# VHH binders against Imidazole glycerol phosphate synthase subunit hisH (hisH): the designs that were tried, part 7

Target 1, 214 residues: Imidazole glycerol phosphate synthase subunit hisH (hisH), of Cyanidium caldarium (Red alga) (q9tlq8)
Amino acid sequence: MKNIGIINCGMGNLHSVSNAISNIGFNPVIINASKDLVSFACSALVLPGVGSFDLAIDRLEKKNLIEPVKLWIQEDRPFVGICLGLQLLFEGSDEGSKPGLKIFNGYVSQFKHSLVKKVPHMGWNKLYFNRFNTIDNLVPHYFHYDLQPWAYFVHSYYIEPKDCYTFNTTSLTFYGKQKIVSSISYNNILATQFHPEKSGLFGLFILKRFLSSY

## First folded at step 1 (VHH)

Design g19 (framework vhh_gefurulimab)
Fold by ESMFold2-Fast, scan of step 1:
Structure g19 (fold): chain B 214 residues (1-214), chain A 118 residues (1-118)
Amino acid sequence: as target 1 above (214 residues)
Amino acid sequence: EVQLVESGGGLVKPGGSLRLSCAASGFTFEDYAAAWFRQAPGKEREFVSAISYSGSTTYADSVKGRFTISRDNAKNSLYLQMNSLRAEDTAVYYCAAQYLPGWEYDYWGQGTLVTVSS
């Protein structure tokens, strides 16, 4: 059974993600320090979390995990970001002072009540998959672009990408008048604003398909 | 009818300047990211510059420091200020709009010719 490292950034959802990974046939291992990456010989890393961008960065810095995680991604090793884990891949939060992992260009912004009636965006919502990337004309094989499935969201912040050539946007979700990038695929990265571990059979299918590719 | 219409192309000497405009109609331009592409005779189409719906800009290395992309949402317009033009900048320039980065470009203009020649 392959070991899947789940990074403990102290921001929650560790247990639900661990259970999801176990349920789809992998061995979840909790990564509390950089030495754990070597000790467990992980096939992929998962970065879950909810809440504060800056607090998560501070906690990852304290655990000496910022540079090892960046190196993992730069070496094109399989990586999954969930909710806050997607957001941490960007340059920073508009309301914060801490730099993110800077894998992707752009910032994390809070929902405006002028565009959405309720904050957080909480509940099930639809995913609309793009059919093509204008650069390479390919849709990631582990996503089924003909489906418009529902997934579970709970977030008060969303990503605003800057560089349209930094990543392949995989799905879009509409919340009120706000458009949301709900998932990104780039190289061996899968990052979702929704919680696949809480998104029923669809969420488990996406995790299993991605992780089974490695 | 959805349209992107480029203007401002022409003949210019090396070291000169041109300002290209792109007028959008038939859709809510302010919700879209926009970009400039170019295609020289016998070459592939290449990326020049992009601006997000939030105003963040990106430039190809070949034009960085010489070209400036900007937008005016009140006028549904995209601009490309081209300074210090070189013979290698000779191409048909196209504007394009996309709803989100990484998606297929939703709309393309018909192009405007820029010729840099002595």
Scores: ipSAE 0.006, ipTM 0.223, lowest interface PAE 10.6, mean pLDDT 82

Design g20 (framework vhh_gefurulimab)
Fold by ESMFold2-Fast, scan of step 1:
Structure g20 (fold): chain B 214 residues (1-214), chain A 119 residues (1-119)
Amino acid sequence: as target 1 above (214 residues)
Amino acid sequence: EVQLVESGGGLVKPGGSLRLSCAASGFTFSSYEAAWFRQAPGKEREFVSAISSGGSTTYADSVKGRFTISRDNAKNSLYLQMNSLRAEDTAVYYCAAFEYGSWDTFDYWGQGTLVTVSS
């Protein structure tokens, strides 16, 4: 059974992500230090989390995981970012002081009450993908899903579509008057603003197809 | 009013070259992402190449290294330079334009230009 490393940055959601990984047929392994990446011989890494951008960066830095994670991604090894894990791939937060992993260009923005009725964006919402059947390189194979996808969101910060560097391989979601990036695919990275571990069969389908590709 | 018009298609022998053009009118082309697609008789429409409003490009594996996409925002135009053409490249070629973040459907499509690579 393949080992999937789940990075413990102290920001929560570890239990539900571990359960999802187990349920789709992989062995979840908790990564608390860089030595765990070597010891457990992981096939892919998952970075989950909820909450503060700056606090997550601070905690990863204290665990000496910033450089190992960046090297993993630079070596084009399979990587999944969930919620806060998607946000940490960017340059930083508009209201923060800590630099992100800087894998993608742009900054995390806070929802404005003038554009959305309430914060956080919480609940089920629709994902919009390019639906042309023969455009595989615009829509990665693991996003090919027969039904309109709905996924579970809970967040107060988001990525603007224009700030994303992966223009051909992102899904969008509409919340009030705000468009948000709901997922990104780039090389061997899958990053989602929604929680696939809480998004029913669709969420498990995406995780299983991505991780089974390696 | 709003339209995309392709041109430059024709008959060419294997190994030859063609340059396709797409003229946009009735909207602010410079703010749109743009792409080329193709459809051979009896086959599904397939992606060929795309270019962002900022100039970043991507290519289908089947054309990478042979085709080059470019744009001229001042002339509201999209181009596809096709080199080392093969019989398998025979298709009607379509240009499309979409606003970044509109993934359900492309906002605008051209009517297509035929490229035939034969003998």
Scores: ipSAE 0.006, ipTM 0.157, lowest interface PAE 11.8, mean pLDDT 81

Design g21 (framework vhh_gefurulimab)
Fold by ESMFold2-Fast, scan of step 1:
Structure g21 (fold): chain B 214 residues (1-214), chain A 121 residues (1-121)
Amino acid sequence: as target 1 above (214 residues)
Amino acid sequence: EVQLVESGGGLVKPGGSLRLSCAASGFTFSNYDAAWFRQAPGKEREFVSAIYSGGSTTYADSVKGRFTISRDNAKNSLYLQMNSLRAEDTAVYYCAVDRYGYLEEIPFDYWGQGTLVTVSS
């Protein structure tokens, strides 16, 4: 049974993510310190979380996990970011002062009430997949033509890229007049703005296909 | 400021060839997905072909095997080589770029002014 490390940055959702990982046939292990990465010999890392960008960075810093996580990604080892975990891969938040992991170019921005009726974006919403950037082993071809998947969202911030993309956009979602990057992939990284652990069988399917590749 | 300028359109006989060009300026073209769309008189705009920033390409079924899309990031340019042209290919052809690269239902962020292609004997 492969060990999947779930990074505890104190931002919630550990229980639901741990249960999802267990339900799809892997052994979830909680990563509270850098030594846990060595001790458990993880096949992949998952960074979940909800809430404040700066608070999450601060908590990762106090646990000495910033550099080990960056090194994991730089070594091209499998990584999943969920919601806040996707956002932390970018340069920073426009409301904050803390630098992100800076894996990808761009910033995290708050929804504007002029473009959306209600904040947060909360509930089920549709995923529109980019055919060039979608990995067929994660999202089978028939989802593009026969079935448009829905996923569960709860967020007040979204990714806003700057000058260049160093990642592939895998799906988009519309919330009011706002166009949202709802998932990305790059090499051995999968990161979603939605919560696959809360998105029914579809969410479990995505996690299982990604993690089964390693 | 983003600018896209198409060129290469004209009158051509059935079975002929044309090469369309799109010159991009005011942004980092190499980081955008790019596409060609067309609009025939009295019809909605339709997808023709696209090229991802990484080089992957896709084609509408109606043009597959006849048209070839390519890009030159050093020259900030997009091209469409059109072979074996048919009367039904008559349309205004538009260059478009998108930061996200979604091709079907979601509109592209930036569009050129268009270049007319007329296939007639």
Scores: ipSAE 0.013, ipTM 0.326, lowest interface PAE 7.7, mean pLDDT 82

Design g22 (framework vhh_gefurulimab)
Fold by ESMFold2-Fast, scan of step 1:
Structure g22 (fold): chain B 214 residues (1-214), chain A 122 residues (1-122)
Amino acid sequence: as target 1 above (214 residues)
Amino acid sequence: EVQLVESGGGLVKPGGSLRLSCAASGFTFSSYAAAWFRQAPGKEREFVSAISTSGSTTYADSVKGRFTISRDNAKNSLYLQMNSLRAEDTAVYYCATEMFGYDSYPWEFDYWGQGTLVTVSS
């Protein structure tokens, strides 16, 4: 059984992500410190979390995980970012002072009340994949052009990538009048704004498809 | 000038085969996914097959195992090999390309061609 490292940055969702990884046939191991990355010989890393961008960066810094995670990604090793974990891949939050991992160009922005009725964006919503632009390895076999998958969201901030065309695959969702990038893939990175661990069979299939590729 | 020109349609008997071609010009074809759609008289357009920039393919259940989509980026061309044709395959076939980053609801294929008529009858 392959080990999948789940980074504990103290920002929540650890239990549901661990359960999802177990349910799809992998061994979840919790990464609390940089030495755990060596000790557990992980096939992939997952960075979950909800809440504050700056707080997550601060906690990762205190655990000495910023540099090891960046190196993992720079070595093109498999990486999954979930919700906050997607956001942390960018340059920073427009409202914050801490730099992100700076894997991708762009910033994290807060929803505007003029464009959406409620914050957070919470609940199930449709995904629109640009699945025909590059590699289709992340799209489940049962998904085809005339079907729209649904996923579970809970977030008050969203990513604004500078260069969407740099990604292999993207998905969008619409909340009020706001267009949201709901997932990206790039090389051996899968990062989702939605919570695949809370998104039923579709979410589990995306995780299994990605992790089974390595 | 952006153009998509379909060809290869015709009259064929049930069980027969046809190969459709689509020639693209006026844009970088290799940068976009491409697809085949069809429209039978009095019906809405139906998805048939699509191919990504890397060559990954998807098919409608009604044609899976009988049709094969392919592309030749050097020739800016898209193809659809149709085998074991049935009367219900009778339609005008259209090629289309997907423009990545285009603001659409949902993701849509742009630059639909004129179409090529396929008639399956005795």
Scores: ipSAE 0.000, ipTM 0.146, lowest interface PAE 13.3, mean pLDDT 80

Design n01 (framework vhh_h_nbbcii10_fgla)
Fold by ESMFold2-Fast, scan of step 1:
Structure n01 (fold): chain B 214 residues (1-214), chain A 123 residues (1-123)
Amino acid sequence: as target 1 above (214 residues)
Amino acid sequence: QVQLVESGGGLVQPGGSLRLSCAASGFTFSDYSSYALGWFRQAPGQGLEAVAAISGSGGSTYYADSVKGRFTISRDNSKNTLYLQMNSLRAEDTAVYYCAAEWYGDSYLYDYWGQGTLVTVSS
């Protein structure tokens, strides 16, 4: 049984992610400090969370986890970011002042009421996979063309798809008139704006397929 | 009417080269900055596979691991044409090659496909 490290940045969703990891056949290990990365010999790291970008960065800094996480990613070791965990990979938030992990270029933006009916974007919504950057080892081709998988979202901030993300963006989702990046696959990173741990069998399938590759 | 028309396919020996072209009509490559262009292929009895893509700006490219270092994608906006230069061809590259274009609309991802062109790599 492989150990999957779940980073506790104090931003929630730890229990549901831990349960999902167990359900798909791995051993979840909670990472509360940098020493835990050495103690548990993890095959992959998962960074979950909901809420404030700046607060999450502050909490990771206080736990001395910013640099170990950045080094893990820079060494191309398997990494999963969920919801806030996807957002933290960017340079920062438009509403905040703290720098993110800066793995990807760009900033997290707040939904504009003129483009969307309600904030937060909360509920099930469709995923449209990037046909030119497929995660065929994670998602079979028929999901891209014949079946539009649905996933569960709850967020007030988003990453807008841009030309510079074209081959890093694995899927898009449309909320009102706003286009959002719903997942990114890049090297050994899988990052989702949706919550795979709350997205039924599809969400569990994506997590299992990614983690089973390592 | 939007159309993508592929050409340049045919028979070639292993180790040979072919250049595929995709001519677009009914729209221009400069119409939308979010536009991406690419090539897919489908071998006999297999599913559709992404081969190569070029971003709407032309500044970023993608290649499947199976073709990296052998295939080169390019675009010419003045001729409204997408190209795929295929070098060091192998029997495994035998497939129908499709030109595809996608971009973001108000609430949807729009895509267009050509009819396909057959590439056969055989001695």
Scores: ipSAE 0.016, ipTM 0.400, lowest interface PAE 8.3, mean pLDDT 82

Design n02 (framework vhh_h_nbbcii10_fgla)
Fold by ESMFold2-Fast, scan of step 1:
Structure n02 (fold): chain B 214 residues (1-214), chain A 125 residues (1-125)
Amino acid sequence: as target 1 above (214 residues)
Amino acid sequence: QVQLVESGGGLVQPGGSLRLSCAASGFTFSYEDSYALGWFRQAPGQGLEAVAAISGSGGSTYYADSVKGRFTISRDNSKNTLYLQMNSLRAEDTAVYYCAADYTLFGEWSPYDYWGQGTLVTVSS
């Protein structure tokens, strides 16, 4: 049974993510401090979270997890970002003062009421997969544009990547008149704006496919 | 791209048997796929009718009352192929038979269906 480290940034969803990891056949281990990253022989890291970008960065910083997480990613070790965990991979929030992990270029922006009927974007919505020259094993060939899975969203902010065309695979979701990048795959990173741990069999399928690759 | 190709149709006498095959490409048959696979038919001047379906796990099957006990649906994951074994064929079984795949999420069908081109089955003396 492989260990999967779940980073506790104090922003919630640890229980549901831990249960999802167990359900797909892995052993979840909670990472509360930098020493835990060394103590556990983890095959992959998961960064979940809901809520404030700046608060999450502050909490990761106080736990001395910023640099170890960046090093994990820099060494191309498997990494999953969920909701806030996807957002933290970017340069920062447009309304915040704290820098993100800066793995990817771009910023996190708040929904505009001129483009969407209600904030937050909450509920089930469709994913449209955009496949480039390469296909990540996380996105089977049949998840091309014509096959649209549904996933569960709950967020008031969305990512605006500057270099999205270099990602191996992205999915798009449309909320009102707003186009959202709902997931990205790049090297050994899978990051989703939706919550795979709350997205039924599809969400568990994506997590299992990714984690089983390592 | 998900693609389904039917074969095995033809002319058969009443009381005879035929085996239809549906070769899938663009996805793999496995317990992890969550695809439900099925057979539909359309007789001249009639609407589309569901004939049989099998779950991704192979643990659940459905048959229309008109074919129950005569037709058997099966899948071979190693060959990525869906089958329909049709026994005790009747004139009213004459139709174009279509293979279909749908990705079920949360117990509901995906809004996107993948269909084959169809294969004609004619039951006549």
Scores: ipSAE 0.000, ipTM 0.083, lowest interface PAE 19.6, mean pLDDT 78

Design n03 (framework vhh_h_nbbcii10_fgla)
Fold by ESMFold2-Fast, scan of step 1:
Structure n03 (fold): chain B 214 residues (1-214), chain A 125 residues (1-125)
Amino acid sequence: as target 1 above (214 residues)
Amino acid sequence: QVQLVESGGGLVQPGGSLRLSCAASGFTYSDTSSYALGWFRQAPGQGLEAVAAISYSGGSTYYADSVKGRFTISRDNSKNTLYLQMNSLRAEDTAVYYCAAGYEFWSDLEEYDYWGQGTLVTVSS
């Protein structure tokens, strides 16, 4: 059974993500320090989390995980970002003072009063896939994008990529009048604003297909 | 030994304002920086209801629909204190208010590990 490393930033969802990884046939291992990346010989890394951008960056810094995670991604090793884990890949948060991992250009922004009436965006919502990119290999035939798959969201912030042309695949969702980038893929990166571990059969199949490729 | 102590409850007239405070102690710096903080309330004869929650940085907040635009949650990490500013109070806001600390940001699936004793807020003429 392949080891899938789950990075512990102390930002929650470790149990639900660990359970999802186990349920789809992999061995979840918790990464608390840079030494664990070597010790467990992981096939892929997952960076989950909910809540504070700045707190997550601070905790990754204190655990000396910022540079090892960046190097993992630079070496095109498989990487999954979930919710906060997606957000951390960008340059920073408008609400915070700490720089992100800066894998991608753009920022994390808070929802605007003129566009949404309720924060957080919480609950199930439809996914719309970019027609010019391929996601068919990640989506089971019965969940193909033509069928408008649904996923579970809980977030108060959303990503604003500087240049969407950098991504192989992008999915969107709409909350009120706000367009939200709900997932991105680039090389061996899959990152989702929604929680695949909480998105039923669809979420589990996305994780399984991505991780089974490695 | 983690302890949360609420203060600021009392009797207030409809349309009035009240500020609740919750002082956190017994946390390590690591524990404190990892915790989301929230306010919950329980009206007489009813179940526990989430009111508001805030992430460590203050960058992420949640408000129940019943209090949006009237209540503001905030925290001062240098003082280990959580606040709830309650404006335009209504009779329906009468409840015991509890502060709570949890490792994860508040959600339907979150469990809060530490709870205060509660402070009574009565909105009545």
Scores: ipSAE 0.000, ipTM 0.100, lowest interface PAE 20.5, mean pLDDT 78

Design n04 (framework vhh_h_nbbcii10_fgla)
Fold by ESMFold2-Fast, scan of step 1:
Structure n04 (fold): chain B 214 residues (1-214), chain A 126 residues (1-126)
Amino acid sequence: as target 1 above (214 residues)
Amino acid sequence: QVQLVESGGGLVQPGGSLRLSCAASGFTFDYSSTYALGWFRQAPGQGLEAVAAISWSGGSTYYADSVKGRFTISRDNSKNTLYLQMNSLRAEDTAVYYCAAEPGYYTDSLYEYDYWGQGTLVTVSS
């Protein structure tokens, strides 16, 4: 059974992600410190979380996990970011002072009440992939799901990518007048704004297929 | 503020080639995370149809079955210009060609494109 490291950044969601990893046939191991990355010989890392960008960065810094996580990603080792974990891959929050992991160019922005009726974006919503490209597989195999995917969202902030070359595949979701980047895939990174661990069979399907590739 | 201007159309014989250009002003191709670009055409007496599209990243392209293998779409972000290289032209390719820009990934749904050029005429005739 392969070990999947789940990074404890103190921002919640750890238990539901651990349960999902167990349910799809892997051994979840909780990463509380940099030494745990060496001790557990993980096949992949998962960075979950909800809430404040700056608080999560502060907590990861205090646990000495910033540089080990960045090096993991730099070495193209398998990585999953969930909700806040997707956001932390960017340069920072528009309202914050802490730099993110800076894996991707762009910032995290708060929803504007002029574009959305309610904050947070909370509930089930559709994922739209580029279905018009038939030349090659732009949508990674782990997103090849036979039905229109719906996923569970709960967030007040969304990513605004800067550089067009940074992502190979992105799904979009629409909330009011706001277009949301709901997932990205780049090299061995899968990062989702939605919570696959709370997204029924579709969410478990995506996690299982991604992690089974390693 | 946003404007698209097509050029490169004209009269060409069957089997010939043309390259269409679409120059954009008021926005940039380099860092626009919201713009996919496409070529559409309208032949005499027919409706508007999608010909080719290229994603905002340039990493993916779409071609209509009628032009696949003959046409090539490309973008030069440094010149803020979209191209359509048309080879092995047929009489059926005679149409007004439009470039269009839309937010996000490309689609063949015409109503989703935000900005359109004025069109350039391509006539394939002997």
Scores: ipSAE 0.000, ipTM 0.149, lowest interface PAE 14.6, mean pLDDT 79

Design n05 (framework vhh_h_nbbcii10_fgla)
Fold by ESMFold2-Fast, scan of step 1:
Structure n05 (fold): chain B 214 residues (1-214), chain A 124 residues (1-124)
Amino acid sequence: as target 1 above (214 residues)
Amino acid sequence: QVQLVESGGGLVQPGGSLRLSCAASGFTFSESYSYALGWFRQAPGQGLEAVAAISGSGDSTYYADSVKGRFTISRDNSKNTLYLQMNSLRAEDTAVYYCAKVLEYGWDTYFDYWGQGTLVTVSS
């Protein structure tokens, strides 16, 4: 019933994210330009993507979407970042020189082979949710039962937030000796390093709980 | 062995003040720049809530909206001690308060070690 805008930064995953949004009861609309944000009256925005940080920033710049997306977030309107979409919220990446959206302080770093056996981090992995915040709105079933959810990852870069204490809710995962921030919640932002659209019922429930709040 | 020991809790009237202390052993604050230090609380029948945190460098602080403007976090590297100055206390501040060593450039509530806690009761 409600329109959920999916930002096309040319970095893939539009089909699987659109399907997930349809499956949980919303109308996915593809955002190719800033005019689409006005035309479709979206209740929330989703920024998906896989691959290069700098390429995604360059493509968003050429589509004139950088400032409209930043303004959306600044106005506390609901926003979901998936994989690359989480990473783009930070100041920049080790791969190049393009600044990110700078919503959060910190950088995106490449995995070190001294800490991990193989790159990318690919496959299902266990999530350790913040025990100190209420996670009822994101994972009500698992919060009450101390059950650890699993999610699907595929990435070669990970976020290193500067201010670990600014997020309302955060989850971690462990890959080799590397600690990975796997999701963050801050105001009306939900951003995940894993792919909720590929993470079974857990991924669908986390998206549905977030989007149903608006 | 890392240990954190809280003290300074007690019974206080609404509008009053308390200062909590957290004495650390097994690591030094000046050597732990990659870690933040924080205060967490658990009210009766509730989950744990992050209250305040201070970066390993001491340059950055965080406060929960419920305590912003009333509580002040600080650290003394020479005494290896973390403090929480609590002013204008309310009945809603009644909780067991814990200090914790948390990963600075990562998860704000993930911690390696925490103490036993100190009870703060705000009641008239």
Scores: ipSAE 0.000, ipTM 0.149, lowest interface PAE 13.1, mean pLDDT 80

Design n06 (framework vhh_h_nbbcii10_fgla)
Fold by ESMFold2-Fast, scan of step 1:
Structure n06 (fold): chain B 214 residues (1-214), chain A 124 residues (1-124)
Amino acid sequence: as target 1 above (214 residues)
Amino acid sequence: QVQLVESGGGLVQPGGSLRLSCAASGFTFSYSDSYALGWFRQAPGQGLEAVAAITGSGGSTYYADSVKGRFTISRDNSKNTLYLQMNSLRAEDTAVYYCAADTWYEGSLTFDYWGQGTLVTVSS
């Protein structure tokens, strides 16, 4: 059984993610401090979270996890970002002043009540992928799902990548007239705005396929 | 005023090379403005054929079987320009070549903007 490290940044969803990892056949290990990365042999890291960008950065800093996580990603080791975990990979948020992990160029922007029917974007919604001829030609194998993908969202912020041309693949989701990037794939990174741990069989499918590749 | 303007077409001998360029104005080749960029061609009396495409992220490319190994699609975001490098040209590559951009993805790739075309003639 492979160990999957789940980073506890104190921002929630830890138990739901742990249960999902267990249900798909891996051993979830909770990472509470930098020493835990040395103590546990992990095949992949998962960074979940909900809520404040700045608070999550502050908590990761206090736990001395910023630099170890950056190094993990720099070494191209498998990494999954979920919701806030996707957002933290960027330069920063208009929510506050703290710099993100700066793995990717771009910022996290807030939905405006004047532009969308309701904030947060909450509920099930569809994922759309770029494919020129067939999905097999352009989209990574772990997104080859037999039905239209639906996933569960709950967020008030969305990513605005500057250099999206560096990503291997992205999915889009439409929320009213707003177009959002709902997932990104880059090297050994899978990062989703939706919660695969709450997205039924589709969410479990992509987590299992991605993690089984390592 | 969204515009795509092709250039670089012309007469070339079999086995020769050409590089086509497509300059975009009124939008950028970022993923937020375009999901895919591509080259299509139409030979005399034939239908429109997809030749090559590159995603807005730049992470994936597509090539028609007839051009694999001979043609290379690339982009330069700083110049807002899409390229098609065409090597080992054959008589059957004679066509009007169109640049196209897909700026709106609704469950399938649909090219919303098209250039006016540039003629490529491969003949002795």
Scores: ipSAE 0.000, ipTM 0.222, lowest interface PAE 12.9, mean pLDDT 82

